VHH binders against ATP-dependent (S)-NAD(P)H-hydrate dehydratase. Designs and how they scored, part 17

Target 1, 310 residues: ATP-dependent (S)-NAD(P)H-hydrate dehydratase, of Phaeodactylum tricornutum (b7fxe8)
Amino acid sequence: MKTWNDGKTIAIERCVLPLDASLHKGSSGRVGVLGGSARYTGAPYYAAMASLQAGADLAFVFCAQEATLPIKSYSPELMVAPVYSASDFDPVRLVDDMVNEIGDMLPKLHCLVVGPGLGRCPLVMKAVARVLELARSQQLHLVLDADALYMMSLPVYRSSLKGYDRLVLTPNVVEYQRLFPKSEDNNGESMEDASDEELAAATIVRKGAEDRIIVDQRQVMSCGEEGGLKRSGGIGDVLAGTLGTFTSWHAILLDREAVSTEDLPLSCWTACCAVKRATKRAFDDKRRAMTAPDVLHHLGQALDEMTRED
Short names: E, the ipSAE of ESMFold2; O, the ipSAE of OpenDDE; V2, 0.75 times the mean of E and O plus 0.25 times the DockQ between their complexes.

## First folded at step 4 (VHH)

Design g7 (from f03b, 20 letters changed; framework vhh_7n9e_1; at its last look DockQ between E and O 0.01; V2 from the best seeds 0.00; counts 0 for: pae E 17.0 > 2, placed apart)
Fold by OpenDDE, look of step 4:
Structure g7 (fold): chain B 310 residues (1-310), chain A 124 residues (1-124)
Amino acid sequence: as target 1 above (310 residues)
Amino acid sequence: DVQLVESGGGLVQAGGSLRLSCAASGFTFSRYSMYWGRQAPGKGREWVSGISSSGSYIYYASSVKGRFTISRDNAKNTLYLQMNNLKPEDTALYYCARDEYPLWYSDEGSMDVWGQGTQVTVSS
């Protein structure tokens, strides 16, 4: 395992967008979060806020109408857009309307995080699938988490992202097994299964005590940073949002021809390091009372310490 | 069966050149970082050069920088090492190895497949 110090130099060079006062608003990353339902409002907030705390300039939340007021009440810094209504919808128009609303914004984004608080409504999933297809057609970077990972476990949706290399998945151990049931042996070691090519082009952040970066069904990196002893809800959302920022930066740097596609896993690894450090700080501060907001609070500081030159 | 086979070694005079090849088989070559190492008689193993899976990133040991050039052809599943201006101290058995980790992450312990090596002898 490698810690941040082992990869600091290369990660700063290849994954961190330089600060420049001459840049216009949005130039340091525009992150969209597709999530938030009538039932779930915290998860998309944590993801969106994490992206801002990590250093993105703008964070958009595409959510159910019922989730808009709660999310707006959490922070005025988020641009929250209702894209469907759970209580008052036309089943014939819902998918098209949702796709159109989100579709209009996709060209303005560097990364779309999909899944936090999304729910599992079939119509919403259909709409999200179309959005993913649009995003892919535009070569938009994607981070899939939570309910989006559930979608990817379904054959009808899994095939839509086949071969897409601007894709990050963030499964925990259970979700990973669901996505790749033949990938692990009884010893927890990754088995090369040539049979599952559908998501082979994706970068996978397998979350756990030790976050693992997997490409082409092979572990290519692991995060050796120490986290907290408490694993609270919402930390996964924080990671998803943080990945949104780093993936956005990757997109920007790629466009500048400053980096290679080979650097995407490193960007993911860096995000993992940041969240682990933030979690460690949060835990040291509040111990058993630590919650996701505490991790958010420490995320900016953690990244600042990581990226400052000695 | 996963296999790496080195070739191109031989006897050469100081100042001369050799080109080594490493033929890979039994695995998806383009997914791995590839390395050249060498072991001189009575000395430990030394890493000479490394190249990322796509070839975008390259490493050279200080002792060979400017003289050696690593390259790969993923379509041919072959790794190359062009050695110019050879010195007697370059005399060693040269090995190729694969690593699933990227160059910065890689260490000797992470390399899982090695070739048998090809002997390079540089005479004064």
Scores: ipSAE 0.553, ipTM 0.817, lowest interface PAE 0.9, mean pLDDT 93
Fold by ESMFold2-Fast, scan of step 5:
Structure g7 (fold): chain B 310 residues (1-310), chain A 124 residues (1-124)
Amino acid sequence: as target 1 above (310 residues)
Amino acid sequence: DVQLVESGGGLVQAGGSLRLSCAASGFTFSRYSMYWGRQAPGKGREWVSGISSSGSYIYYASSVKGRFTISRDNAKNTLYLQMNNLKPEDTALYYCARDEYPLWYSDEGSMDVWGQGTQVTVSS
């Protein structure tokens, strides 16, 4: 299956949460985005806003205090929680305070997207690793992107998610090579002490002109939808947030016993189709001037068209 | 080497039953969706049933729904097809196949490993 038309009937049945007037606020998905440093405020905004545009009810951003006001200024729809300060912290307390602040919210989420704009501060990464362990213990769906993928390339963090099957990683080709240096897909490169086994249960969305959905180093499906011709900053963040929504819907449907864990790759494929179709619509509208906000603007329309019964 | 070997075919009277088995080797069977297909003389291939890697999702063609039951034993690397209330039109070579894609996307183009098949003949 390469295009939306190839799999839309089954994807609508198994991956799309139906619109129901009886549902209360929060029942159509609650997505958290953990990221956003003082320098990188756009990425978590694009991810969180994409989750709302894709159909989630609520989006929460956990970020640096210094990122909070800029992100709130982009959209008042986002619930923004400062969880650490880059300029005013106690190194001994930062990790515990950050974990406690985020930990309070984890039971209220259907999915946590980690990485957009996160940065690579060692203490922040240590706190994030503890949050990932806590999320796993609660069976919370996880989408790891950007700097969270960098963390997963480090042996000290990688092993904590061994065997976790409610996990989605979104590497591009370069990031994929860092995550799986000894895989058959990386023939010609070798790194000591890297193990592919820890992430074998995860669903991998390898981004490219054609997005490939991989489980245990085996391609299970691909998205060959035509996107735009322009490479634009932020579209990867839009994909991460859209995955947050479809992964949340998978969590809700899984809890209802309507689907199985094996449907997670299909949910990821559906998100890829939505973002590619939104990007195509945005590119057709704006051409060379297309930016990530244009993709966001078209995401809801693309999904409505994709999922419309009549 | 990756291999699928079917067994359990034979000659049976209309209304009878047969149980087919497919033994998988050379790959991690529990990671793949599996299918049973059939091909009658002079006809194209027809997919009759499929099962996801965990066994949670099952597909049946309308022609066999209610009469055939697919199952798998991941500990034994074996796929099964229980065929009840057999009809003369069920006469065909039955083969198992491995699908690289999730169950619900499979078609002939998704299959990457095929067995040689086991013959089922149903007399009137």
Scores: ipSAE 0.000, ipTM 0.159, lowest interface PAE 18.9, mean pLDDT 83
Fold by ESMFold2, look of step 4:
Structure g7 (fold): chain B 310 residues (1-310), chain A 124 residues (1-124)
Amino acid sequence: as target 1 above (310 residues)
Amino acid sequence: DVQLVESGGGLVQAGGSLRLSCAASGFTFSRYSMYWGRQAPGKGREWVSGISSSGSYIYYASSVKGRFTISRDNAKNTLYLQMNNLKPEDTALYYCARDEYPLWYSDEGSMDVWGQGTQVTVSS
């Protein structure tokens, strides 16, 4: 499948949670975003807001204390929880406290998005690694982006998620090379990673002009929807948050036995189509002036058009 | 050879200030997170502050927050700790350490290079 029209019937059937006026709040997707540091507050905001704009009922942000006020100031709709302080250095207490705080929330989530604005502080990454192990033990779906992908490029962190099939990774081409260094051919095109068995069960969304969906070292789908001609910081965060919603819907449908674990790649493909279409709308509107907020603004409309009967 | 050399310690009155330096050589300093730790007599080692390779992330133990400031100068391969409003409980051997984190694969808090330390003594 290359464009939304090619796959919309099966995607709507298997990936889109129906609107239902009888549902209570939280029934249509609860997405957590673990990210945001003293220096990077916009990325977790874009991811969390994209989750809401894509249709999740609730979005939580677990971030540095120093990021809470900026993120709350961007939008009061987000449930922002500080889980560590960047200005405190206490390696004995920081890791355990962060794990306990986030861990108490994991049962309330359908998906945890990890990485946007997380930073590469070694203590925070140690805590995040423990959170990922805890999330796996509860069968929580994970979307890893940005600095969480850097973590997965380190063997010790990657090995703890070996064989986990409720896992989505969202590398761009540079991040993909870091994750799968044997995958490049001599012509620079991506190729199957014939030797990496640790992440074989994960769904890989390799971002680019055409988003490629890769499972078990094989491309199973691609999204060739037209986006925009301008690169803008934060569009990747919008995709990560949109994936959070579609992965949450997948988890809900999986629990209802309406789909199987093999449908997660289609959910990821659907999210890619939505973001590409939102980007196209934003680019047509703003051209060189387009920024990530413009894409976020168009996301709900793009999804409404994609899912309505026509 | 990889080396870390601390300086700037000494005897200081309570309420006073000291600035510690840690000169690094033999490795690409700008690629590593760096820490200041301390060890008081009869106590285990305690991490005081840390700073990421770029300086983007800075962390302090709660006991020193607001009083100590970590910084680095990647052009001079030097790590600093400015210590203000010193208290007698800050008395310790202070050492800098390179975090092996990029090469780390199992142990939490692994450190592969450390300095000899510089003594800080805070009198009443």
Scores: ipSAE 0.000, ipTM 0.149, lowest interface PAE 17.0, mean pLDDT 83
ESMFold2 (binder alone), look of step 4: mean pLDDT 83; pTM 0.841

Design g8 (from f03b with T57E T59Y; framework vhh_8fcz_2; at its last look DockQ between E and O 0.01; V2 from the best seeds 0.00; counts 0 for: pae E 20.4 > 2, placed apart)
Fold by OpenDDE, look of step 4:
Structure g8 (fold): chain B 310 residues (1-310), chain A 124 residues (1-124)
Amino acid sequence: as target 1 above (310 residues)
Amino acid sequence: QVQLVESGGGLVQPGGSLRLSCAASGFTFSRYSMNWVRQPPGKGLEWVSGISSSGSEIYYADSVEGRFTIIRDNDKKMVYLQMTSLKTEDTAVYYCARDEYPLWYSDEGSMDVEGQGTQVTVSS
């Protein structure tokens, strides 16, 4: 499967949550985004907004206190919750408080996207690690991006999600090499014989000109949809958020026993196709002036075109 | 290293039963659909049965439907094939094969036959 048309029928059937007027609020997906620091406020916004534009009903942002007002100012549609303060914190309580605050919300989520604008504060990372463990214990779908991928590159955190099969990683080429240093040759080609036991159960979306879906060091799918000629900041965040929605849908469909865990890569592939198409539309519209908001603007339309039955 | 080790084959009379086992290692077993395929003498590989990663979906070839039962144990990383009412035409080397794609996605190239297989001979 390379282009949307190659897998359209089965992807719609198994990855797209049907629209139903009788559904209550939140039934089409509740996505959490754990990210946003005093320095980074755009990334969590893009991820959260992407999840909504992709079709989730609710998007939660767990961020630093300092990021709360900025993110709220970007959109009133996001539910933004401060979970720590960078300027006024108790180093003894920060981790526990953060874990408790986020932990209370985890049961209400279908997916938690972790990493966009998270930063690399050691205490925050410790808290996030505990949140990930808690999420895993609750069998919550996880999408890790950006600084969360950095966390996974650290030995102290890498093993925390060993064997977890409701996990999606979204590394670029450099991040992938960091996570799997033996998995690629000097030419950037995947070595099929390489194995990593700690992250083998994860679905990996290796971002690039062609997004690759990898499981157990094997490429199982690739997204050959045409994107834009411009790489702008925030597109990765849009993908992370979009994946949040599709993984949420996967979670919902799993609960309905309508799909299997093995369908998760297809959900990821579908998300990739959507973002590529949205990017293409955005680029065609604004060309060199294209930015991440333009991709967000076109995401809904792209998905609509993808999912409409002829 | 990916390993699939089939066992349980043997000589049996028509109408008899056998239980095949496949032990898997070297990959995340619970992420893969597992299949049984067979190669009759002088013929190509024939798909026999498949089971999804979670076991929620099961399919059989028409030729074995109602006679064979596929089961998997993700904790033990095992897949089994219970064969009953065996026929002479069931004579083949049987392999377990993992599928890179979900069971619902039919792609002959997605199945990896990596084991040595186990011989099943049905003869009077």
Scores: ipSAE 0.040, ipTM 0.479, lowest interface PAE 4.1, mean pLDDT 90
Fold by ESMFold2, look of step 4:
Structure g8 (fold): chain B 310 residues (1-310), chain A 124 residues (1-124)
Amino acid sequence: as target 1 above (310 residues)
Amino acid sequence: QVQLVESGGGLVQPGGSLRLSCAASGFTFSRYSMNWVRQPPGKGLEWVSGISSSGSEIYYADSVEGRFTIIRDNDKKMVYLQMTSLKTEDTAVYYCARDEYPLWYSDEGSMDVEGQGTQVTVSS
């Protein structure tokens, strides 16, 4: 599958949650975003808003205290919860307090998106690693981007997710090379005993001009949808949030026994198609002026057209 | 307008050391992540190392980690690559490249490779 038209029938059947006016609030996807630091407040906003624009009912942002007011100011639709303070933290209690605050919410989520704007403070990374372990123990779907991918490049954090198949990673080319050092290079060599058993079950969305869907170091699908000719900061965060919605829908459909765990790569492919099409619409509308908010604006419409019933 | 000028390459024996320099002009250097990439003979570009705009985040390809050190000087608008324990496999043309996004957001299409590069040859 290269473009939406190539796979739309099966993707709509297996990856798109039907609209239904009788559904309870939150029954069409509850996405948490763990991210946002004093320095990076826009990234978690783009991810959380993309989740809503893609069709999730609720989006929660768990961030540094210093990011709370900026993110709330961007949109009242987001549920923003401070989980640590960078300027006034107790290094002895930070990990436990952060884990408790986020952990109470994990059972209420369908997917946790981790990484956008998170930063690389060692104590925060320890807390996030513990949150990932708790999320796995509850079979919560995870989308890891940005600084969470950096964490997965560190063996101490990577091993806790060994064999977890409700896991989506969204590296660009550089991040992919750090995560999977034995991926194909110009020499084409690989070592039989160098396979990465720890993340083999994860679905990898390797971002690029074509987004590649990879499982166990093998490309299963690719998204060749036309995007735009302009690079805008924040489009990666839009993809992470859109993946949050589609993995939430996958989790819901999986719980209903309507799909199997093998359908997660198709859900990720569908999200990639949606973001590429939204980017194309935004670029055609704005050209050189396009920014990530323009992509957000077009996301819902692009998805509606992709899934439109006559 | 944007210029990246690489220098410091040369011929060295295996196990030797070199320090590459990249002089930047025509843009606000302190806003950009900077990278080193290399092109071995007959092969495509290969990423080597990256450093964030403030210098607080540094990454290396596994093949060079522990042997190469990336350094930036925002006052002088310079980025350096200190190479030690050089191997014949390090033979390549080395380029510096800027990235408009933070390293953890970067993709293939975000790096600008605009210089002529500097040749590093490692042979006995």
Scores: ipSAE 0.000, ipTM 0.120, lowest interface PAE 20.4, mean pLDDT 83
ESMFold2 (binder alone), look of step 4: mean pLDDT 81; pTM 0.827

## First folded at step 5 (VHH)

Design a14 (from g7 with S106G; framework vhh_7n9e_1)
Fold by ESMFold2-Fast, scan of step 5:
Order: C-alpha cells, then sequence, then structure tokens
Structure a14 (fold): chain B 310 residues (1-310), chain A 124 residues (1-124)
C-alpha cells in the first residue's frame, strides 16, 4: 500500500470510527499528551490539537506547571493539567506526584501520546517510565515520539515495554538507527534477521518523504502520499497527535470486537495518509509560508475527503 | 453512597476569616482532584480554587489569590478552604466538588459529585 486509494476500502472499514449522533462526548476518542516543558510548549499543543482536528472528542495535556499558561493561551479547547514543577527540589516527591496525577487519568484515556516537548530531565523521565509501565498494565495504547524515543534508546528504560503490541513509535531515519542499531542500514531499511527483542512487538512509523510502517523489523506498508515540498517545524507533532486519534479509534474498535490487534499498523498508515494529504493541501494554499498551524487547519477537511462516500 | 458535606460557613465582618471543610465519603478521596466553587445571588458559578489528588498542584481564581488557601487531608478524607481578609463580594454559597479528571481550569462538565453548600455572608 503506497497511496490512500490503494488501501482506503479496508482502512475505512477497520480504522475509521463511524460518525454516530447517539454517542456522548468522549465516545469518539480521549487522547492524552504527556509532554511540554517550560521551553517546549508548542510541540504538545500541536499534538493535542491535531488529535482534536482528526476527530477525537477530548484532548488532555499533561505538562510542566511552567508550560501550563502558555499552552492554555494557545487554545481554550485543550484540557491542560500541570503534573510537575521544574523548580521542585525533592526528587522522590516529584516522581511520585507526577505518576499519581497522570496515573489517576490513565483509565479514562483511549491513547497516551508521550514525548512532544517533554525534554530530557532525568527525574521527569523516571516518572514517565513508571507511567508507561502503568499504561501497559492497563492495556492502554501508547504513541511514543520525540524525547520518549530518546528514552527508549536508553538501556535503563528500553526493556519496560518488551512485548507490548499496543505501542507505536514514530522515529525518523536517525532515531530509527539509534533504536535498532542491529539494522545498520545506510538507507534506514529494516532487516528481518536483525531482530531487537525489546521493541519487536511495537508498530514503527519511520518518518520520511515516504513514511514506512514496520513491524518486527519488516516493512509491512508505506505511505507515499505527496506531502508538499516544504519541511516545517511541528509537522512531526501533528503526526503524533493524529496517530493518537487513530490508535484511540483502534482501541474503541478492539473493545467492540470489530478489529484485531494486527490492524494497528493499518491505523498508523491511515494517520500517515491523513497528515500527508493535509500537508499537501496546506502547501498548495501557502507554498513557502506553510507552517504547522496550516497543516492543522487542513487536517479535518483532508480526513473528511478521505472517508466520505459520494 | 458517594457524598460531600460542607461546613464552616457563617456571618463574618469584612477583613475577617473563615475556614470551610468538606467531608468526603463513599469513594477513595486520595484519588480525586477537588474544587471549591461559589455562587452569589444573581451571579453565575465561579470556581474559586482546585487541588490535585496528591495536594501538590493548586489553582486559585484571580479574585481570591493571596487571600484564600486550599488544602486537603487525605487520611481524614477532608478538603479545606482557609479564607482570609474577606470582602463583602465574597458573600456566596460555597460548595465543594469532585473532579472526574486531573486538575485543570475551566471545565465544569468534569465535576461529577457536588456538595449542598455552606453559606458565607460578609458584612460591610
Amino acid sequence: as target 1 above (310 residues)
Amino acid sequence: DVQLVESGGGLVQAGGSLRLSCAASGFTFSRYSMYWGRQAPGKGREWVSGISSSGSYIYYASSVKGRFTISRDNAKNTLYLQMNNLKPEDTALYYCARDEYPLWYGDEGSMDVWGQGTQVTVSS
């Protein structure tokens, strides 16, 4: 599968949550985004907003207290919860409080996106690792991007998600090589014989001009949709958030026994097609001036065109 | 049964202090963010203060910041609001509420359990 037209029939059937006027708020996806340090407030905003524009009902941002006001000022539609303070000097209290605040919310989410704007504070990463273990124990779908991918490249954190099949990672070529050093391919292409046991069960979305969907070191599909001629900051965050919505829909459809766990790669491919199509629409509109907010503006329309019957 | 019961309201002169309490029962209090709201006659509801499940993260409305202090005792299943330097405009029915979700400002739809309220009247 290379373009949306190649797989749209089965993707609409298995990956897109049907519109239903009888459903209450929150029934069409509840996405959490764990990220946002004081310096990196845009990334979790773009991810959370992308999840709403893609069709999720509710988006929650778990971030540094210092990031809370900036993120709220970008848009009132996001539910923003401070879960730690960068000025806190008690390492045990910081970790325990952060885990407690986020942990109480996990049962109410369909997907947790982790990493956009997170930063690399060791105590915050320690708390995030405990949150990932809790999410796994509850079978919560996870999308790991940005600094969460960095965490998964560290031996101390890598093994905690061994065998977890409700896990999506979104590396670029360089990040992929760090996560799977046994692959050792100059083109970033996976090798079937270079199995990495810790992350073998994960669905990998390797970003590029063509996005590649990889499971157990094997490329199972690719998204070759035209995404425009400009790379701008924040589009990776838009993809992470869009994946949040499609993985939430996968979780909902799994609970309805309408799909299997093996459909998660197809859900990821569908999200990639939506973001590429939104990016192409934004590029056609704005050309050199295109930014991530322009992609957000076109995401809902792109998805509507992809899924609408004539 | 899940319930919240407020106490500590009353009549106080401007510049005075009151301490409100909210006794929680029927649920694991330590797992929920809690809020204090108020409603004066002829006005809409105002969320005054909120506190996370651990007590580490706290919100105050600008109208009360620096004068009111929210706290909780998870061992006693009790939420508190210490009100200092009270003003006539603080006159309202004060009620506590349980939040379904982690602490954030501005979503009243997440409140799923409410107390009946305790009246605070501040004389000029």
Scores: ipSAE 0.006, ipTM 0.352, lowest interface PAE 11.2, mean pLDDT 84

Design a21 (from g7 with S53W; framework vhh_7n9e_1)
Fold by ESMFold2-Fast, scan of step 5:
Structure a21 (fold): chain B 310 residues (1-310), chain A 124 residues (1-124)
Amino acid sequence: as target 1 above (310 residues)
Amino acid sequence: DVQLVESGGGLVQAGGSLRLSCAASGFTFSRYSMYWGRQAPGKGREWVSGISWSGSYIYYASSVKGRFTISRDNAKNTLYLQMNNLKPEDTALYYCARDEYPLWYSDEGSMDVWGQGTQVTVSS
């Protein structure tokens, strides 16, 4: 499957939550975004807003206290929770407090997106690792992007997710090479050469001009939808958030016994198609002036067109 | 070296049964959707049955539904097709195939590995 038209019938059946006028708030997906250090507030905002624009009912941002006000200032629609403070911490208290604050919310989520704007503070990464372990124990879908992918390149953290099949990783080419070190660059070669038993159960979205969906060493799908001619900062964050919504819908449909865990790659492919189509619409509208907010604005329209039954 | 090898074909009378096997080697069998297809002389390929890598989703063509059963043993890297109440119209070369996409993308163009097939002949 390369374009939306190639797989839309099956994708609509298995990846899109049916529209129902009687659904109450929270029924169409609850997405958490864990990220947002004091210096990197835009990334978690773009991810969280993308999840809402893609059709999730609720988006929560777990971030540094110093990031809280900036993120809230970007949109009043986001539920922003400070989970640590960089200016006042005790190493043990910081880790325990952060894990407890996030842990209380995990049962209310359908998906946790981790990494946008997270940074690489060792204590924060230690707390995040415990959150990932707790999320896994609750069978919560996980989307790991940006700095969370850096964590997964470290053996001490990635082993906790061994065999976890409700896991999505979103590396670009450089991040993919760090996750799966090898003698040869697999760009243009078979992905079967890239293997790691610990991450074999994960669905990998390898970002590029064509997004490649990889499961256990094999490219199973690709998204060859044409985006715009302009790259802009934040589109990767929009993809992470859109994946948050589609993995949330997969979790809901899985709970209803309407789909299986092996439909997760198709959900990821659908999210990639949505972001590429939204990017093309935004580029056609704004040309050289296109930015991530423009892609966000077109995401809902792109998904409506993609999923319309008419 | 990726390979699929079918076995279990043969001559059988109408109303009889056969069990086909497909032995997979050279790849992680448990992570691929697998299919059984058939081709009768002078006809195009017909996909008979498919099974997802986990076994959670199974597909059957209308012509065989209720008579054929697909299954897999991921520990043995083997795909099976139990064929019951065979009809002369079931006479064909039966082959297994690996789909590079999950079961839900059952396009013949997405399949990248085929076995050489095993002949099934149903006498009238």
Scores: ipSAE 0.000, ipTM 0.342, lowest interface PAE 11.5, mean pLDDT 84

Design a29 (framework vhh_7n9e_1)
Fold by ESMFold2-Fast, scan of step 5:
Structure a29 (fold): chain B 310 residues (1-310), chain A 123 residues (1-123)
Amino acid sequence: as target 1 above (310 residues)
Amino acid sequence: DVQLVESGGGLVQAGGSLRLSCAASGFTFSRYSMYWGRQAPGKGREWVSGISSSGSYIYYASSVKGRFTISRDNAKNTLYLQMNNLKPEDTALYYCARDEYPLWYSDTYFDYWGQGTQVTVSS
């Protein structure tokens, strides 16, 4: 199964939330994005907007105080909440403050995307780790991208998600190497051995020209859809947000007892197909002028075309 | 204190070859994935190739796959790019970099960059 046409029948049945005439906000998915530092405001914006364009009803961004105004200025549709201050925070209170601010919202979310624009401040990572533990305790679907993948490369954080099967990681091939380092000697320096057992329950989306869906070190699916010839900033964030929507739909369908946990990899594969098709459409339309916002604008149309019974 | 110094660029005719080197200092080179990027006149920066810390995983942009070969020597803290069958469109300033953001989604952001070495390919 390499292209959308190879698996679309089962994917439409099991991964796409049926269009409901309901007017209730949030019934088609509520996605949180935890990320956004003062330097990296675009990444959480692209992720949050991608979740809306893919079909989620509501998107929440939890970010640094310093990132709040820029992100709000990009779109009034996003619900943006500052959860820490990069320039003026109390190290002993930061963890509890972040957990309290985010914790009240976790029960209202179907998925939390963590990492886009997050940065690597050790105290922020410690607070994020406690948010991940709280999310796990509530059976909340998690998508870890960017700096959250760096956290998972650290043994102390990796072990906290051992056995969690509602977890999606989105490494590129370099990040995959950091997550699963070889035990081989590296010119006289031994690499840290990472336990594959700790992430065996997770669904891994290894990004590339062909996206590979991996579970317990085995490639179960791949997405070979043509994505176009231009690489543009922000498309990885678009994928993270699109995964946020498809994992939210998986959570909703699980709650309805319409699918099983084993369908999560198929949901991830479907998100990859949607993003690559949106990118191809954007590239065909704009060619060398294509940017991430163009991919965002084509995401809804790509999904509509993908789900037609033709 | 991180320094990356590129060398080996120059003028070549189409179909020719060049070997670029990047000397790294100020960090434990063997622990980091390394990359080659390039910027052509009037264009943004483009990802070219990447290599894992061990050298076991290697990646190429479609535009250079089959023509360029990336390698590293961790004992010498040096990254290499062997460029064969060069084309006029390969004309660019070539940079080495470490700790970049996911490349095929963003080929602009690297943690640390060198000053670059100029490659010019005549038709």
Scores: ipSAE 0.000, ipTM 0.111, lowest interface PAE 19.7, mean pLDDT 81

